Miniprotein binders against q56y42. Designs and how they scored, part 2

Target 1, 350 residues: q56y42
Amino acid sequence: CSNNTSNITTFKPLKLPLFWPWQKVKMGPLSVSPMGFGTWAWGNQLLWGYQTSMDDQLQQAFELALENGINLFDTADSYGTGRLNGQSERLLGKFIKESQGLKGKQNEVVVATKFAAYPWRLTSGQFVNACRASLDRLQIDQLGIGQLHWSTASYAPLQELVLWDGLVQMYEKGLVRAVGVSNYGPQQLVKIHDYLKTRGVPLCSAQVQFSLLSMGKEQLEIKSICDELGIRLISYSPLGLGMLTGKYSSSKLPTGPRSLLFRQILPGLEPLLLALSEIAKKRGKTMPQVAINWCICKGTVPIPGIKSVRHVEDNLGALGWKLTNDEQLQLEYAAKESPKSMIQNIFQTR
Key: E = the ipSAE of ESMFold2; O = the ipSAE of OpenDDE; V2 = 0.75 times the mean of E and O plus 0.25 times the DockQ between their complexes.

## First folded at step 2 (miniprotein)

Design C5 (at its last look DockQ between E and O 0.06; V2 from the best seeds 0.00; counts 0 for: pae E 21.9 > 1.5, pTM E .756 < .8, placed apart)
Fold by ESMFold2, look of step 4:
Structure C5 (fold): chain B 350 residues (1-350), chain A 98 residues (1-98)
Amino acid sequence: as target 1 above (350 residues)
Amino acid sequence: SPEDVLKQAEDLFRKIKDALSRGDLQAVLDILYQLLELVWKILQEAKDKGNPDAIKLMTEFFDIFMRLVEALNKGDQEAFEQLLDRLKELANQIKEAL
């Protein structure tokens, strides 16, 4: 195989997208790919072992996703560990700016970021300035989606109203094309929807942990509210930090702090992992592709992590097909029979 | 080096309790992640050297981690501080086992 472009005549097979443009989904004024990618590994030394030597590989993975029609990339102002705080946004901005395929059409990429509800963000102006800082790190003039990263209702309800006003101001000032929330429970989700609606600001998305390992009563209630109110649910951790990949077992654990969590949860997942494996084999797919496809079939937009070209290549195979209703029910039943599930994010509220 | 990292952990325990007392939740979270990373590194080194107690101590570390997450989710400062004390006890147990 030739990777050299110096040849006078080069045969190039037709590249087809993994999904057609009409398969894109609506998020407020935005049209997004049916799957996006999360960038939480970019700059995360603790959980994902990030090193700056990986940046070229991450850029190649970003370009592969873009080339295959993915336009939703999710980040946060808190992504990056220690001295690399904000590194995820900086890398994403760099890759967008350096992309030759995006020259003249950078607006077609939907950058979704999240603003942490830090205790020093006590005025709407301070929250708006957090958005401006994110735009500066990303080196872009406007976000696709500006998201409040979690609710402060359980411990600082007056702060929350200020942060909601900050979202309104971000939208009115044109800093974001749309607003969203992350880690909102059913009660707070309805409240912010009503708050924004009376101010002419549509809530376009709600991002929560949603997967075959995180589909309990509360998560299903959140999904039901989203469906009813026209809010797009974004599913984070669709692979349960890797537990649904089939890559790990009790005798083959991941390195780092995930190994303790996997040791406690993974042995109880045998019914679910078997069902995933059986369907994957029957369909000629991988277990990650089946798990991600399930999220898509539920009407959510999953955002698996982006770390390597190989990982992106595999996850793209979740597109272009659908589980049957029977296959979805088989997976859901197997998931409910498993005695363990993922713990919810500590910031998810009621 | 193990004695040096345990000194660093002691400094972080003092800083996190100070941050908590003044309500600086961002500092609490940042320091907590530094503490967890440091303790995990010590445990992993003990495991790699073949210390037979490393797996037991790692199991206890995970229990404390999961309960710290729960206490933060509930906004239960008293439980969070008690769990920090348990984490400090764990760090001292690692010191004795090395």
Scores: ipSAE 0.000, ipTM 0.140, lowest interface PAE 21.9, mean pLDDT 82
Fold by ESMFold2-Fast, scan of step 3:
Structure C5 (fold): chain B 350 residues (1-350), chain A 98 residues (1-98)
Amino acid sequence: as target 1 above (350 residues)
Amino acid sequence: SPEDVLKQAEDLFRKIKDALSRGDLQAVLDILYQLLELVWKILQEAKDKGNPDAIKLMTEFFDIFMRLVEALNKGDQEAFEQLLDRLKELANQIKEAL
């Protein structure tokens, strides 16, 4: 239950944020748009059917996001399938460098990349070099946010301390403006926050799976800790790999790799899809726009994936308005009635 | 002992196949992570004791593990089961190396 009522909201001055792109939110030392975009699909041949022939459309989608005030773009050094590993960073770097919309203002783009906790990254120096390799692929001198992609605490706790020291060195050397983590649970968030604080480094962001399909006990605990410690939650998969778009139902499954996951979740999702549809119709919005707006209403910064110009056009419509408390509760209740939820990330810690 | 770890790993392999056959993908991921924790603990102990094969075995295990996660995300049950069998073979090599 929200502690903010409609009556309280209506008595606020007209400076209330409606999640416009220019109404930046704080993320440590950074000012970011209320929604960013992820680039997981770029170079992913198997799950998303990526082909290099798509690069022109992806570049147009990127430019459209920039033109509409989006300044946060999330990538990772592990994104890309097989020989295309690192391709997401290479494409994002190319698009930033070639951007006509930036007009030499490359530093206005907040690039957030994630460094994989690979077993061969056993020294802090090797982890710093992972950051340098990402900077090279991105063709930039400094990252907005350097993130540890997942925790090794449960299986390689001594490696994690080395990776944390690597994040400190990245920050101290000016390679990153801020540091963050991904897939960290409540206990590990407190531990890294405290460790970084002893080294004079603020923990800026925590990226986790968070959506109407991923609002279980762990996600809510993570959000609570983020709020307590002044960490911004970046919500990935805010549309549940497409399940919240309204394009799919128990009778209309996607073709290809997502089919097994969708077959398991969609049959129980009808109450949530109905609630999303009804609110979307009432508001003159799309179901994805409602689902993304809900994430922003919870105080997170969602990063839906850039796949096409049409996806960016639709997702931009999630901004410039706000769900009421009653609409948020309706969606949350409908989601709770669903017997299935998203599979948690395998690396998400306690 | 390495023999006790292998028996625990064999139990986890059976549980993974059972969960996959039921379509319980969350259970598959949870058990895969338990397998990672178990195997990594024994390999880290071997590394700390100066075993020269430990890092190579860690790298091979992680490669197959990540491919299993990828197969599961794709819903490719056949590829998943084939990779799981390869991981069982690697578990026997790990036992011999310890």
Scores: ipSAE 0.158, ipTM 0.616, lowest interface PAE 5.1, mean pLDDT 84
Fold by OpenDDE base, look of step 4:
Structure C5 (fold): chain B 350 residues (1-350), chain A 98 residues (1-98)
Amino acid sequence: as target 1 above (350 residues)
Amino acid sequence: SPEDVLKQAEDLFRKIKDALSRGDLQAVLDILYQLLELVWKILQEAKDKGNPDAIKLMTEFFDIFMRLVEALNKGDQEAFEQLLDRLKELANQIKEAL
């Protein structure tokens, strides 16, 4: 009696797509996943404890994101500590190149980088050269979205015009498929939109802090302007630097620099954290997944930071479902009851 | 007092310059966070007292602060020093507004 040990082929569960093709978000000429990933942790030693020994883990995290249909990756020429300046772009370029499973999907990857408004970038040509340097680090011929990282209007308005002309020139040269801005307030967002429009350059994205912690009057006004002007809002820090994760409390503060900020904000966040926890429990989701899903429900593209496979897996759980309008209103109510003491994003101009 | 706070801020700014001169970027960061704590406390107290400028000054302070951290992360000493001078100017404005 030959015991045919039936090789139970462990059916790898068919990874069902987390979103449908029609749920892709248009950003000018680009089509992106309803969520992107931020790479600020990549090369950041001081805030994120980056070490080069993490690169394999970051690659696995990137590949897992791609396998699940994430095609928007946000970076900056400014990411990376000290000698690791530009490390985020270098790693992203390496991972795109080495991702063998992408031989048909490489063209679907949208790299969105941000060019710092450094004081020495005094000419449009120097700003175009910053774009070229990012392309070199990324090892690609064209960026998806070239973004101005912040406005200089408040301190160097003459420089800002030069940087805006730099955005025009990088678009006209075909170095970027689209242009965007980050940390623009309502008034300055309209100004740059109009400036670019008169030159035939569409402003495709505005990247601001937008979350349940950052949904004040100004964020709502920026969102309204974006909706009116056909600009896609990219929401960074959708988790409020981790405050919306439920990992921290007044009795359990983070270590390091965030401890102080969290000590001041967490005591007033109880209503919001409770509402997040209740909805998360009801939905069989995590608090981060609910907080990210809220950003998507509000018509933004959130870009949560990733530094591990586990973070990708948790963030991917924000897709394939939607908060009801009532659940959104409950979260927004709880967020309004919470002290409006979240530091509005620093770089946000008026 | 607002004066005691400014004196503490000035001491922190000196310590940042000293840490920069030694190339001790971790010390620079630690002192920057102490400065952030100090200014945050003051501006929060001002906000709680109904000062309309407190939110604006907080936003502006944080702007410069994150740019400082970004410049520090890049090893861009020139940008860091310029931003530090601007942060010092803002700290003086905070003193005058409170």
Scores: ipSAE 0.014, ipTM 0.290, lowest interface PAE 8.4, mean pLDDT 86
ESMFold2 (binder alone), alone request of step 2: mean pLDDT 82; pTM 0.768
ESMFold2 (binder alone), look of step 4: mean pLDDT 82; pTM 0.771

Design D1
Fold by ESMFold2-Fast, scan of step 3:
Structure D1 (fold): chain B 350 residues (1-350), chain A 80 residues (1-80)
Amino acid sequence: as target 1 above (350 residues)
Amino acid sequence: SEDPVEKLRELLEKLGLPPPEFYVLEVEGPEDNPTFLVWVYVDGELIAEGYGSTPEEAREEAARKALEILEKRIKEEAEK
């Protein structure tokens, strides 16, 4: 009788979610991938240099996301060539309609659009018609999520109530499966939740700026309220408009208006960028993948922007793994030690 | 008369808070005469905004407004 120690480890099935695209996250009545994609750059010539010659590449990027299990796409009626043109919605609608990957399963895509609180949208009926116009541009019969793009509470509080009634009517008419809000601060988030609840409409999502650069007191309060009320936080700008990618420095700024913001913030981010770089290197990941994974670890659904096939390929690498609690704390501590953070949107309310 | 940015930094230091964070945006205007908007954050909270014909002027205005707001809050807390 000889005792041999086997060096063969028996594989045990992993029971914990690793943020695979098929491990869906509940968002009200919806089941969404742990990460979605935003289409803010689609049709935006000023900030992102959009040209129509990019459409084929954007369609390829969209198909790649679908092939890898991504089912959440965020857009807005104000995105594109102008606030009245809806170019981003038109492009997304075209890509969904023409998709070879979907082949008649267009309803499996969760489309989240945002309706602008324009000063001329003064009735609930006009807001419902804004939803119908978005459906027409998207060429779909029902939205996954219909969102109010910003609150008018600080300058037109009576308008906000009719916009909220518009969201109620969209839901009751079956034009949207769920309703959400964008750029709502802690106080207004509770108010709309309660308003909708008394009318039998669940508030599904709150979309706000949320990243390692956006962990101020208000953002933490919004997250706490979302967790308490069963609202899913959709995190926009999870890469801080690109500041967390590691691609930029004081000598290598982006083109256009972003360069002004980067000049003020980027020099103060060294501790955070160093921590991101070290964890990325240790994990064999990119800095954007680490930053996005952190957002998912916090229980949010990030929507990084699609501009190219390479962007989608890189961002998909944020899925299929998890940062440890110690790595999350290291990033949060480095963010707190960084003297600069990302500004919240001016439309974000109290 | 003293630099409002330095006064704000000094006040926050006395309160045990981190230095103020300033973010600059251009608003719509003539290309040769732009208006700059600056936001100032204190401990993760947007406290004030300032406008100016240069980023430096807008930053000073934002800091001046933030000082006013914070000094008022300090006075209100002292009265509790």
Scores: ipSAE 0.000, ipTM 0.092, lowest interface PAE 24.3, mean pLDDT 81
ESMFold2 (binder alone), alone request of step 2: mean pLDDT 80; pTM 0.753

Design F4
Fold by ESMFold2-Fast, scan of step 3:
Structure F4 (fold): chain B 350 residues (1-350), chain A 80 residues (1-80)
Amino acid sequence: as target 1 above (350 residues)
Amino acid sequence: SKIYILFEGEDPEAFRRAIEEIVKLAEEYGGKVEYYIDGDTLFIWIEGISEELRERIAREAEEIARKLGVKVTVEIREED
């Protein structure tokens, strides 16, 4: 209630964490920074306008993240549009291998990749081979986290059991330090956790869409299950594809396909964007920094996308401070007052 | 010109079928299809299609959406 630093200095018995990059959080057997970075934009020509001329800037952004204590980088074997399929893993692998900042400590980077549940991946051996292909593109001997990118439970339940066996074999063969899932709902999350447990494999992470735009009943139930089962929630799209940056409006839409989605959602976000702006101004922070900090306050590990050096520099400002409980409630109330939110991922299960 | 197609739905199989149908259609006309899925939204971008075929592609996208029970929005753009 004093709201001043002299009170904290005087009462030294209680020291609260401020989400510094070096204050690692547990993720199964792994210790990761409170925020990681995603590489979805790397090789994505359609949604993010990727061009190979951007690679030098992306490498600089990667090095900046490392220099500031970030050790979690998320990618996927499906990242890269058209002929650039797999390009995200290739670029990440190259940047890790060539890193001057790591200076031979390449194994300190936690690489999380996701394996697509493609309809032709019908055997556990094929899924293990998908992992080997990712290791080859990344030029590493072992992944931090090997993840199933989405569940086939709603349309091909027999394939899902095969993919789960693939995850078990990846772990048993030492190709991954931990296993995780993406886009799993609370019921399916319990089922895979229990299945893996019977095989001696702990479920480390659950990656789902989670943000001030994506905190519906299902996200909250997933978070509850994660807390109960000791699973870390990795929050993807923590900025809602850019909608929470304050950069866009109905009269200032992004270029490309996102403009269609933004036209539908942005007009309904005024209360949330106003609350984000007010808190950001009060704290001397940016709106993206507030939105990311909120995800960390909820006990998740957000993975905002690396698109440029400027984006990484801004997002790093989400660390080293913490929203109060009252500020978190203010943002959550504003989100509920907003008539629009992000649509649940179609691969998101029950 | 570029054609942007936005499908909204709750069935992953419908999105897979929509992608398959659109890719087949675009290939018939020498076009290139790129797509991305985020949330319950499937983004499809088609380029290399002649002006003569834009209206036909838009109509066929709407027909595919009707058959698969998904909502569709189509936008034709000259630039990015």
Scores: ipSAE 0.005, ipTM 0.338, lowest interface PAE 11.0, mean pLDDT 82
ESMFold2 (binder alone), alone request of step 2: mean pLDDT 75; pTM 0.697

Design F5
Fold by ESMFold2-Fast, scan of step 3:
Structure F5 (fold): chain B 350 residues (1-350), chain A 80 residues (1-80)
Amino acid sequence: as target 1 above (350 residues)
Amino acid sequence: SKITIRFEGEDPELFRRAIEWIVKLAELYGGKVEYEIDGDTLTIRIEGISEELREYIARFAEEIARELGVKVTVEIREED
């Protein structure tokens, strides 16, 4: 028998927990990777410059994520600006169906989609039909997580009860393995949790804007409630739409509508960007990897966007290590010293 | 680009809500919107939008009609 020296390195003892992709976290009845990926940019020409010529690279990026143990992919029935036909869901469904990496294990992917609280969705039956339409576009028989995209409590409270009943029916009919919400504030999060509990339905996830740019009192209160009630927080925009990558400055803004937001916020982010850069250099990591790792350290599951193979390669480097408590505090202090932060999503409830 | 959308159905309140949403979306992107209400039929004409936004609005109109259970006719024309 011969032994190769290189084989010895694969059996080194691991320090646990280090957020490896195989160290799944509980999300209701689901086991998900510590980081997932969002598909908001897929089919979105206006905000993200999507073109159909990008589909081959997006498919390669999706396969790379799967190959590296990522099993959570977030989409929505409203995603797909240039051809609003559920383009994001259609692309994700195609990639799952055609995946050579899955090889018939398509059901191992946890698909989380979000159903828009559109003003014409006034019956629970219509909301269940929205779920069926998403399943059709995704070409799957069951969703991992069916989510209500935003609350109508502040302007149509009677509609919200109908939408909640729709979520209950999706779960009872076996169309979704778990239910969740997005853009719910502390008050509405407790109310829906209690409502679903009376119907025998567990609330598995709460998706909210959460990052070093979005860690105000409300986000911390939502996180506290999630921990208390056994709900997993899914953190969207963990990189602040790209502001935490270190790739942009006042002299190098992104193209499109994001440039207006960046012009307002970037000049006030110097302390935070410096802290991210210093920790990244110390750890041999990139700024996006540090920012994503911080979200995981807080007990959330971040869903950075899939834009290219290169972005997925970089974001995967957020796994397999952990910021110390002192590093986390340094980043949080720098964020508080920064005079600018992201404004809450307009759909965010109280 | 130019698009004409016609909705036909029994619920004026649902029509009104669907219309407001489409109108606001088109106007946000610099479009000009005109509409006519005749009983249960609504005709919406939109001009001055990009081809991409035109396709986006057309798909939304079809989705709204499907969910409301109403008839929709969408006619797309290039600006002369």
Scores: ipSAE 0.000, ipTM 0.322, lowest interface PAE 11.1, mean pLDDT 81
ESMFold2 (binder alone), alone request of step 2: mean pLDDT 73; pTM 0.683

Design J1
Amino acid sequence: SKIVILFEGEDPEAFRRAIEEIVKLAEEYGGKVEYVIDGDTLFIVIEGISEELRERIAREAEEIARKLGVKVVVIIRDGVSPEELIKRIEELARKV
ESMFold2 (binder alone), alone request of step 2: mean pLDDT 69; pTM 0.635

Design M1
Fold by ESMFold2-Fast, scan of step 3:
Structure M1 (fold): chain B 350 residues (1-350), chain A 80 residues (1-80)
Amino acid sequence: as target 1 above (350 residues)
Amino acid sequence: SEEDRLLQEAIRLAQEALDADKRGDYETAIDLYERALDLLFEAIELTPDPEQREDIRETIFEYLDRIEELKRIIEEQKKS
């Protein structure tokens, strides 16, 4: 209680934890680090400029994360551009198998993958086979979390029920330790939770866009529902695709497709970027570390992307300390005063 | 309150322990974690709220587990 109260709370934030890398938070039957990492950039040629020559650096970044207590890695069967489709899962599997730090302890890594709601996945059996294909690429016998990547409710509602039955079968067959969803809005989140409950399957996680740039009414409602129903929110894009790093301005945009998005949003973020900069300077931290720490303070598990050793090293500095309630309020107020926010993911449902 | 004073001091020592831990200064880290534990044991005795007692207890277990892991690392370093 105190300055920020919730009508619904199942996950109470720990009073003392400093968000240490080896400190674990509960996610259904799983124990995960307070921050994980996403592997979205692995094999992504369009937005990140991935090349196979980068694999050695990505492996080093993965090992650095493991050495610092990170045990949650998020991937997807659709990650990888064009001919590299599935490359993210293949690389993660290779890195886990070859890890020097994990000799005999590969099972301590929690792998969360997402299964795409492709239009040709029309039977529960096909969806179970998607899971088996992911296990093959990852070279593991069981996933930590099997997730539905997006809802088909708005355009193929009958397909969605079939995909939900696929998740049930994955759980019942022991192919996944837990089941989750991604890009589910408040209405669909309640519906899938209730459906899975009738089948004896708990809904473990809800992965959504959540950051200081994505704290609109729907994100707050999703968080409230998650707290009420005992679902852990996994926050993706905790840095707003890089907009919260302080690295960019109207005169210094990133190259590639992100440039268009940054041109529209970045000029309206001055109050938020100033608040992040001030708190970062006061704390001797970086702006990305402050933004990620804020997500953890809200009771979510952020999964910033693994792109390089340097980025992983910086992001790890988000752990081991905690923003005060006043600092959190300052950031939230600045976000409200900023005229722009992140565009909602086009796959997110109602 | 006395509880808040003890918790704030424990957090400060734990933060110093984590900084030493990150630097690979494991002996200093162990000493600082142990000092933080002493304060947490005092604080839990003064904590009437059952949920906060559980939070403190979980933190104590995390510190104890990390200390034991650091001791193993030090022993392995001695053998190499």
Scores: ipSAE 0.013, ipTM 0.553, lowest interface PAE 7.3, mean pLDDT 85
ESMFold2 (binder alone), alone request of step 2: mean pLDDT 85; pTM 0.800

Design M2
Fold by ESMFold2-Fast, scan of step 3:
Structure M2 (fold): chain B 350 residues (1-350), chain A 97 residues (1-97)
Amino acid sequence: as target 1 above (350 residues)
Amino acid sequence: SEEDRLLQEAIRLAQEAREILKEALDADKRGDYETAIDLYERALDLLERAIDLLFEAIELTPDPEQREDIRETIFELIKEAEEYLDRIEELKRIIEE
């Protein structure tokens, strides 16, 4: 909206209330930016085409995020492919250590990592050692959030109890400030919350696929449970691997392996992409900014991926404003009318 | 069809990878970390080849139900590959200590 008019809809600068670029969000004992960034693409050669020549640009993107008040960065011990596995944690650790913007305040960055529920991690001691290995790669003494990457309930329920005990020990030993889970469905989310409570450990976060492409019955139920139990939902893939950017069509696919998957899904998203485009144009915003802002409006903390400086610049524009309730409903209705959505994460439990 | 050929070869490679994984887990369990790393790397190579073939197959697949099955399989195999990679790196660090 233009401010060069006497129209009553024109934005008028106000002295109070104060306009903030973003509000910090409570996540257990932590205070985090309302949007974080994920590092899944860092070291991922198979899906994202990562090359080590990208590292300098990724460092610049990281610094830009810090300069604009982003303090939450999500990674995992499984992120990276081939000989570059663990590369995401190594790069994040290097960028934090080398950051001139932090000026010795490296501990102000909230690092959230995820520990894979590998079939050979059969003791709580092995899981604690996974945490220590992540701390070594990240070159830090304590994590903001230590997360279990997925539940083993559907195939190895006894292993899950061992992994939960591992999370408890990480917390008790001071290796993590908070504990969380990823890809937990409604039933298992309640079960781990109750288990941790008996051990004196609060469950602070639940990370799940949540976006305008992933707001099915299960996601809504998880959000309801999170609200009820005081757990913060971290929404991953808020842009649907890039499908909600408006930059791609059947005739203009992304480079790399994603192009094959996009050919199948994009044609089914037209009602949602149209609604997203219309609201973006009306607001003077980009489609990714609107999609991310929707996640924030739902009370989640989205973690879009860091891929480039330009990508971070765009995503930062999702902060400092809010979609109206009517705009949110318009997007949700359009999503319901779209015949395609994201594939549910295979690791998501009941 | 070319689609069927790619799918069958991908399934074969993924199954071979899982058999080698069983050997890797046995070596890992008994503390034979050098052998475990070699076997995990072999299983990973096969799994990566299977994933590549599935990406080729999905482009040739007109049936929406079949495309969805292939997409689910690709994501499952990518996550399985990430598991192999993490354990390889952990074992390499143990050996170097």
Scores: ipSAE 0.000, ipTM 0.172, lowest interface PAE 19.1, mean pLDDT 81
ESMFold2 (binder alone), alone request of step 2: mean pLDDT 87; pTM 0.840

